# Ledger of designs, part 21: VHH binders against PH domain leucine-rich repeat-containing protein phosphatase 2 (PHLPP2)

Target 1, 249 residues: PH domain leucine-rich repeat-containing protein phosphatase 2 (PHLPP2), of Homo sapiens (Human) (q6zvd8r785to1033)
Amino acid sequence: SHGLAEMAGQRNKLCVSALAMDSFAEGVGAVYGMFDGDRNEELPRLLQCTMADVLLEEVQQSTNDTVFMANTFLVSHRKLGMAGQKLGSSALLCYIRPDTADPASSFSLTVANVGTCQAVLCRGGKPVPLSKVFSLEQDPEEAQRVKDQKAIITEDNKVNGVTCCTRMLGCTYLYPWILPKPHISSTPLTIQDELLILGNKALWEHLSYTEAVNAVRHVQDPLAAAKKLCTLAQSYGCQDNVGAMVVYL
Key: E = the ipSAE of ESMFold2; O = the ipSAE of OpenDDE; V2 = 0.75 times the mean of E and O plus 0.25 times the DockQ between their complexes.

## First folded at step 13 (VHH; framework vhh_gefurulimab)

Design a01 (from z03 with K64E; at its last look DockQ between E and O 0.47; V2 from the best seeds 0.52)
Fold by OpenDDE, look of step 13:
Structure a01 (fold): chain B 249 residues (1-249), chain A 123 residues (1-123)
Amino acid sequence: as target 1 above (249 residues)
Amino acid sequence: EVQLVESGGGLVKPGGSLRLSCAASGFTFSSYDAAWFRQAPGKEREFVSAIRSGGDETYADSVEGRFTISRDNAKNSLYLQMNSLRAEDTAVYYCAADEYELYGTYAESYDYWGQGTLVTVSS
């Protein structure tokens, strides 16, 4: 089961969207996603509508987590078409499926992301981050990559003054500086795994992983949990769009 | 600083041959997947060939049997042997490298690019 909360804050529009399918791939798995367009609401909505279908096709073509997830992001990126030419979005995708590789685990979790959306697993009451933030500020390797490729970085630390993210879906006009290649992590799920939190940039700027986990691990209703996270972020001064999804495992 | 520098482009007659080179600096090609792409005037950049770090090769249908991709680890270089060249092969050819080591035909799979070298096939 899952709960989703999205709050626009002081903004006039919501540029965060989410995907949640508790039953996926003929009921043998589940898929959850969060998308943040920062200033645009178009790409997050498009990705919400398209990315699960792409994933479904890719998992049928390959059983390799890295392969099917990477292709999912690449294909989704291409499918954005003209909309993705100048607009970009962070994207987070979590795929839970039966684990056939590890007999000790019933299910496996694969997490992939570009941009600033992050997933955190609560394992034994402790947060386990499963994502990578692809920004010039937080990823020195990526910063060096784009510099090596002679990108223009403005004083406000943005590629061509557009975005601080080096990995995104969309922004095709900034290729090859901005890439749709995700960070991918996979882990078997165990009895110690309690829940999964998906959040956008604004959520994680205001809540630590530990604080987020502690806030929701004893909440019985996942919707209430998600709302609590967003409310907490706002209480700490979050004025931007904030999104949170809580998945009980 | 990572750099890819293509060379070997030029004017060639139909049916002729040309060998492109790509010299890498700042990283080791042997640890990367590498590829050649090309872009003709007014067209999108298209996949030509790739070679994985493990040595597996792939080719676009349009160049299969005519082009051969190879690498020299000692020289930290990538090559494209082009035989039986056609007018439609006219394009700027780019070498690319993938740190992610994901074998693919999409340009978006590759992290680093050269400046390109022009190949013109004309009678």
Scores: ipSAE 0.466, ipTM 0.769, lowest interface PAE 1.1, mean pLDDT 93
Fold by ESMFold2, look of step 13:
Structure a01 (fold): chain B 249 residues (1-249), chain A 123 residues (1-123)
Amino acid sequence: as target 1 above (249 residues)
Amino acid sequence: EVQLVESGGGLVKPGGSLRLSCAASGFTFSSYDAAWFRQAPGKEREFVSAIRSGGDETYADSVEGRFTISRDNAKNSLYLQMNSLRAEDTAVYYCAADEYELYGTYAESYDYWGQGTLVTVSS
């Protein structure tokens, strides 16, 4: 089961969207996603509507987690067409599927992301980050990559004055400075795995991974858990769109 | 350190031939998919040809029948034999490589790129 909370804050638009399918691919798996367009609502809505179908096609073409997740992001990026030329979106996708290769696990979790939405797994009460923050500030290797490709990094720490995010779906006019190829991680799920938290940039700017896990670990209703995370972020001063999803494993 | 270094570019008359080379280092080249892309001034980088680690070859329509991709895993090298060259083939040619079997015609599928080598086809 899952719970989702999205709060506009002081913004007049909600540019965060989410995807949740507790039953996916003929009922054998589950998909969860979060998308953040920063100041645009268009791309998150397009990704919300299309990305699960792209994943469904890609899992039929390959059994390799890295291959079908990377191709899901690359195909979804291309399907944005003209809408994705000057607009971009963070994208986070979590896929749970059967995995019989490990006798201690019946399921595998694969997480892929571009941008600043993050997924955190609660394993034995401890946070396990499963995604990567693609920003100039938090990823020195990405910052060096864009500098090596001779992008202008403005005084407000943005690539060509446009974005601090080094990977996104869309923003094709900024290729190759801004890339759509995701970070991907996979892990077998065991009885120690309690829940999964998805959140946008605004959530994680205000809550540590440990704080988020502790805040929701013993909350029995996943919707109440997701609302608690967003309310905590707002109580710490968040005025931006904030989104959280809590998935019980 | 992962490196791809192209060579063999130059000035060629229409109808002529040229062979590009790409020297790979810092990784197990034989396990990687490899490709050639090209970029003409003011245009987007476009797919030319790819060769899988298993040897399967793919060509853009505009070059099929004229260009041949090949690899020599013993020399960690990728090649592009270009025959029947035309003015429209003028571009900077880039070598690219990726560890995974992704859609090879997408430039975004490749993590590793060379610096490029210029091919000019003119009378």
Scores: ipSAE 0.601, ipTM 0.838, lowest interface PAE 1.7, mean pLDDT 91
ESMFold2 (binder alone), look of step 13: mean pLDDT 83; pTM 0.849

Design a02 (from z03 with Y112V; at its last look DockQ between E and O 0.57; V2 from the best seeds 0.50)
Fold by OpenDDE, look of step 13:
Structure a02 (fold): chain B 249 residues (1-249), chain A 123 residues (1-123)
Amino acid sequence: as target 1 above (249 residues)
Amino acid sequence: EVQLVESGGGLVKPGGSLRLSCAASGFTFSSYDAAWFRQAPGKEREFVSAIRSGGDETYADSVKGRFTISRDNAKNSLYLQMNSLRAEDTAVYYCAADEYELYGTYAESYDVWGQGTLVTVSS
């Protein structure tokens, strides 16, 4: 089960979207996603509508988590078409499937992301981050990468003055400085795994992983949990679009 | 510093041959998939050829039978032997590398790029 909350804050538009399928791939798995376009609402909506279908196709082509996720992001990136030329979006996908490789685990979780959306697993009451933030500020390796590729970085720490993200879906006109290649992590799920939190940049800027986990661990309703996270972020001064999804495992 | 540097471009007559080189520095090229792309004036960058870390080769239909991709792991280099060159082969040629072992004919599959070398085929 899952709960989703999205709040526009002081903005007039919601540039965060999410997908949630508790039953995926003929009921064998589940897929959850969050997308943040920062200033645009178009790409997040497009990705909400397209990425699950792409994933479904890719998982049928390969059982390798790195392969099917990488391809999912690439194909999704391509499908953005003209809209993706100048616009960009952070993207996070969480795919839960039966674990056929490890007999000790019933299911495996594969997380892939570009941009600033993050997934945090609550394992034994402790947060386990499963994503990588691809920004010039938070990823020195990526900063060096784009520098090596002779990108123009403005004083406000943006690639060509457009975005601080070095990995993103869209922004094709800034290739190869901005790449659609995701960070991918996979972990077997165990009895110690309680829940999964998906959040956008704004959420994680205001809540620590530990605080987020502690806030929702004892909440029975995942929707209430998601709302609580967003409300908490707002109470800490979040004025931007904030999105949170809580998945009970 | 991770870098790819192309060389070997120049002016050649139709039917002629040219060998491009790509030298990698800052990383071990042998562990990467590598590819050649080209971009003609006013056109999009297009796939030419790729060689996987495992040695599998792929070619665009337009260059199949004429171009040969190869790599020298000891020299940390990639090569493109171009034979039977045509006017339509005129372009800036780029070498690229990818950490993923994916079949990649799309530019977006590659995260390391050279600056390019110009190949002009003209009579």
Scores: ipSAE 0.250, ipTM 0.645, lowest interface PAE 2.0, mean pLDDT 92
Fold by ESMFold2, look of step 13:
Structure a02 (fold): chain B 249 residues (1-249), chain A 123 residues (1-123)
Amino acid sequence: as target 1 above (249 residues)
Amino acid sequence: EVQLVESGGGLVKPGGSLRLSCAASGFTFSSYDAAWFRQAPGKEREFVSAIRSGGDETYADSVKGRFTISRDNAKNSLYLQMNSLRAEDTAVYYCAADEYELYGTYAESYDVWGQGTLVTVSS
């Protein structure tokens, strides 16, 4: 089961969207995603509508987690077409499936992301981050890559004055500075794995991983848990769009 | 240091030939898919040819029959034999490589890139 909360804060638009399929590919897995367009609502909605179908096709072409997740992001990026020329979106996708390769585990979790949405797993009561923050501030290797590729990093710490994110779906006019190829992490799931939290940048700017896990770990209703995360972020001063999804494992 | 270094570019008359080389270092080249892309001034980067780690080759329609991609895994090298060159083949040619079998015609599939070698086809 899952719960999703998305709050506009003091903005006049909601530019974060989410995807949740507790039963994916006729019950052989589950898919959860979060998309944040920053100031555009168009790309998150397109990704919400299309990425699960892309993943469904890609898992039929390869059993390798890195391959089918990377290809899902690359195909989804290309499917944005003209809509993704000057607009971009953070994308986070979590895929849970049966795993017969590890006799100690019945399920595996694969997390892939570009941008600043993050997934955090609660394992034995402790947070386990499963995503990478693709920003100039938090990723020195990415910052060096864009500098080596002769991007202009403006005084407000943005690639060509446009974004602090070094990877996104869309923004194709900023290739090769802004890339769609995701970070991918896979882990087998065990009984120690209690829940998964997906959140956009605004959530994680205001809550530590430990705070988020502690806030929701003993909440029975996943919708109430997701709302609690967003409300906490707002109580700590968040005025931006904030989104949280809590998935009980 | 993971690196790709192109060589063999230059000025060639229409109808002529060039052979581009790309030397790989700092990774196990034999396990990687590899490709050539090109970019003319003011144009977007364009797929030319790819070769899988297993040897399967693909070509853009504009170069089929004129260009041949090959690899020598013992020498960690990728090659592009370019015959019957035309003015529209003028571009900076880049070699690229990736550890995974992704969509080979997408430039975004490749993590490792060279700095490019200029090919000019003119009278």
Scores: ipSAE 0.699, ipTM 0.877, lowest interface PAE 1.2, mean pLDDT 91
ESMFold2 (binder alone), look of step 13: mean pLDDT 83; pTM 0.852

Design a03 (from z03 with D111E; at its last look DockQ between E and O 0.56; V2 from the best seeds 0.00; counts 0 for: pae E 4.7 > 2)
Fold by OpenDDE, look of step 13:
Structure a03 (fold): chain B 249 residues (1-249), chain A 123 residues (1-123)
Amino acid sequence: as target 1 above (249 residues)
Amino acid sequence: EVQLVESGGGLVKPGGSLRLSCAASGFTFSSYDAAWFRQAPGKEREFVSAIRSGGDETYADSVKGRFTISRDNAKNSLYLQMNSLRAEDTAVYYCAADEYELYGTYAESYEYWGQGTLVTVSS
């Protein structure tokens, strides 16, 4: 089961979207996603409508988690078309499936992301980050990559003054500085795994992983949990769009 | 600093041959997936050939049997031998590389690019 909360804050529009399918791939798995367009609401909505279908096709073509996820992001990136030429979005995708590789585990979680959306697993009451933040500020390797490729970085630490993210879906006009290649992590799920939190940039800027886990760990309703996270972020001064999804495992 | 520098482009007659070179610095091709792409005027950049770190080669259908991709580890260079050139092969040819162990036919699969070398096939 899952709960989703999205709050616009002081903005007049919501540039965060999410997908949630508790039953995926004919009921053998589940898929959860969060998308943040920062200033645009178009791409997040497009991705909300397209990425699950792309994932479904890719998982049928390959059982390798790196392969099907990488392709999912690439194909989704391409499918954005003209909309993705100048606009970009962070994207986080979580796929839970039966674990065929590890007989000791019933299910496996694969997480892939570009941009600034992050997933955190609660394992034994402790947060386990499963994502990578692809920003010039937080990823020195990526910063060096784009510099090597002779990108223009403005004083406000943006590639060509457009975005601080070095990995995104969209922004095709900024290739190869901005790439649709996700960070991918996979872990078997165990009895110690309690819940999964998906959040956008604004959520994680205001809540630590530990605080987020502690806030929702004893909440019985995942919707209430998600709302609590967003409310908590706002109480700490979050004025931007904030999104949170809580998946009980 | 990672750098790719293409060379070997030029004017050639139809049916002729040309060998492109790509010199890498800052990394070793032997550890990377590498590829050639080309872009004709007014067209999108298209896949030509790739060679994986493991040595597997792939080719676009349009160049299969005519082009050969290879690498020289000692020289840290990538090559594209182009035979039986056609007018439609006219394009700027780009060398690309990526550390990710998933080579593809899409440009977005590659992180590093050269500046390109122009190949003109004309009578």
Scores: ipSAE 0.718, ipTM 0.857, lowest interface PAE 0.7, mean pLDDT 94
Fold by ESMFold2, look of step 13:
Structure a03 (fold): chain B 249 residues (1-249), chain A 123 residues (1-123)
Amino acid sequence: as target 1 above (249 residues)
Amino acid sequence: EVQLVESGGGLVKPGGSLRLSCAASGFTFSSYDAAWFRQAPGKEREFVSAIRSGGDETYADSVKGRFTISRDNAKNSLYLQMNSLRAEDTAVYYCAADEYELYGTYAESYEYWGQGTLVTVSS
């Protein structure tokens, strides 16, 4: 089960979209995703509508989590076509499937992301981050990669004055500075794994991982849990689009 | 530090041949997929040829039969033999590499790139 909350804040557009499929790939898995276009609503909506189908095709081509997740992001990126030439989106995708070591009795979780949306797993009451924040501020290796490719980091900490994100789907005119290749993390799920939280940049700018886990850990209704996270971010001063999804494992 | 350095570009007459080299360092080249891309003046970067870590080769239709990709894992090197060169082959040629077996014709599959070597085909 899952719950999703998305709030526009003080903005006229909602540029965050999410997908949730509790039953995926012949009913044996689940997919959850979150997309944030910053100032555009077009790309998150396209990814919401298409990315699960791309994943379905790619899992049939490879059993390797790194390969089928990376290819899902790459194909989705190219399918954006002209819409993704000057617009970009953060993308976070979580895939739960039977564990390849013992597929009949346990599941694994694979998380892939570009941009600044993040997934956090509650394991034994403790947060376990499963995503990487692709920003110039938080990732020195990415900042160095961008500089090595001769991009200009402007004084407002943006790649060629455009974005602080070093990876995203779309923004193809900024290639090779901005890449669609995701960070990928995979972990087997055990009885200690209680829930998964997906959130956009705005959520995590206002809540620590520990705060988020503690706020929802004992909330019975996942929709109420997701709304609580967004409301808490707003109470801490968030005025931007904020989105949260809580998945009970 | 990961580094790819191309060499072997230059001026050549139509119908001529060139051999491009790419020296890889800072990573285990033998486990990586590698490719050549090119970018003509005023045009987008396009796929030329790729070779997987296992040796499987792919070619763009425009160069098939004229260009041959190869790799020497002992020397950490990638090569492109270009025969029967035409004016439309004029471009900056880039070496690229990536650790995963992704779609090799997409430039976005490759995380590491060289700075390029210029090939000019002119009479």
Scores: ipSAE 0.236, ipTM 0.644, lowest interface PAE 4.7, mean pLDDT 88
ESMFold2 (binder alone), look of step 13: mean pLDDT 84; pTM 0.863

Design a04 (from z03 with A50V; at its last look DockQ between E and O 0.01; V2 from the best seeds 0.00; counts 0 for: pae E 13.7 > 2, placed apart)
Fold by OpenDDE, look of step 13:
Structure a04 (fold): chain B 249 residues (1-249), chain A 123 residues (1-123)
Amino acid sequence: as target 1 above (249 residues)
Amino acid sequence: EVQLVESGGGLVKPGGSLRLSCAASGFTFSSYDAAWFRQAPGKEREFVSVIRSGGDETYADSVKGRFTISRDNAKNSLYLQMNSLRAEDTAVYYCAADEYELYGTYAESYDYWGQGTLVTVSS
């Protein structure tokens, strides 16, 4: 089960969207996603509507989690078309499926992301980050990559003054500096795994992983949990769009 | 510093041959998919050929039978042998590298690009 909360804050629009399918691939798995367009609401909505279908196709073509997930992001990126030329979005995708590689585990979790959306697993009451923030500030390797590719970095630490993210869906006019290639992590799920938190940039700027886990770990209703996270972020001064999804495992 | 440097471009007559080279530095091609793309004036960049890290080769239909992609791991280089060149082959040719074995025909899958080398096929 899952709960989703999205709050616009002081903004007049919501540029965060999410997808949640507790039953995916004929009931064999589940897929959860969060998308943040920062200033645009178009791409997040498009991704909300398209990315799960792309994933479904890709998982049928490959059992390799790196391959099917990377291709999912790439194909989704292309499907954005003209909308994705100037606009960009962070994207986080979590795929839970039966674990065929480890007989000791019933299910496996694969997490992929570009941009600033992050997933955190609660394992044994402790947060386990499963995502990577692809920004010039937080990823020195990516910063070096774009520099090597002769990108223009402005004084405000943005690629061509557009975005600080080096990995995104969209922003095709900034290729090859901005790539749609995600960070991918996979882990078998165990009895120690309690819940999964998906959050956008604004959530994680205001809540630590530990604080987030502690806030929702004993909440019975995942919707209440998600709302609690957003409310907490706002209480700490979050004025931007904030999104949180809590998946009970 | 990662760098791809193309060379070998130039003017050639229709039916002629040309061999492009791409020298990589800062990384090893053997662990990457390596591809050639080309961009003609006023057109979009298009896929030409890819050689996977596993050795598999793929070619665009427009160049099949005429072009051959190869690599030299010892020299950390990629090559494109172009035979039976046509006017429509006129373009800037780019070398690209992809860290993952993804859709090799998609430009968006490639992490690094060269500056390109101009190939002009004209009578």
Scores: ipSAE 0.501, ipTM 0.791, lowest interface PAE 1.1, mean pLDDT 93
Fold by ESMFold2, look of step 13:
Structure a04 (fold): chain B 249 residues (1-249), chain A 123 residues (1-123)
Amino acid sequence: as target 1 above (249 residues)
Amino acid sequence: EVQLVESGGGLVKPGGSLRLSCAASGFTFSSYDAAWFRQAPGKEREFVSVIRSGGDETYADSVKGRFTISRDNAKNSLYLQMNSLRAEDTAVYYCAADEYELYGTYAESYDYWGQGTLVTVSS
């Protein structure tokens, strides 16, 4: 089960969207995603409508998690076409399916992302981050890659004055500085794995991983849990779009 | 440290031939897909050819029949034999590699890139 909360804050647009399918691929798996367009609502909406279908196709072509997740992001990036020329979106995708080693008894979780949306797993009451934040501030290797590729990092810490993100879907005019190839992490799920939290940049700027896990760990209703995360971020001063999804495992 | 280094570029007359090399180091080259891309001034980087770790080759339509990709896994090297060169083949040629069998014609599939070698086809 899952719960999703998305709050516009002081913005006139909601530029965060989410994908949730508790029953995916003939009912044997689940897919959850979060997309953040920063100031555009178009690309998150397109990705929300299309990425599950792309993943379904790619899972049929490969059993390797890295391959089908990477290709899902690359195909989705290309399918944006002209809409993704100057606009971009953070993308986070979580895929839960029966473990290939023991499909009758266990599940595995594969997380892939570009941009600044993050997934955090609650394992034995403690947070386990499963995503990578692709920003100039938080990823020195990405910052160095962008500099080595001769991009201009402006005074407001943005690639060519456009974005703080070094990876995203879209923004094709900024290739090869801004890349769509995702970070991918896989883990088998056990009885210690209680829940998964997806959140956009605004959520994690205001809540630590530990605060988020503690806030929702004993909340029975995942929608109430997701709303609690967003209201906490707002109470800490968040005025931007904030999105949270809580998935009970 | 992963490194790809191209060589063999230069000036050649139309109809001529040139062989490009790419020396790979810092990874297990034999298990990687390896590709050539090129970029002419003012144009997007475009696919030229890929050779899979298993040996399968794919070529862009514009170079099919004129260019031949090959690899020597013992020498960690990738090659591009370019025959019947035309003015429109003028570009910086890049070597690329990736550890997964992703869509080989997408430049975005590749994590590792060389610095490029210039090929100029002119009278």
Scores: ipSAE 0.674, ipTM 0.866, lowest interface PAE 1.3, mean pLDDT 91
ESMFold2 (binder alone), look of step 13: mean pLDDT 84; pTM 0.855
ESMFold2, look of step 14: ipSAE 0.000; ipTM 0.173
ESMFold2 (binder alone), look of step 14: mean pLDDT 84; pTM 0.853
OpenDDE, look of step 14: ipSAE 0.237; ipTM 0.644

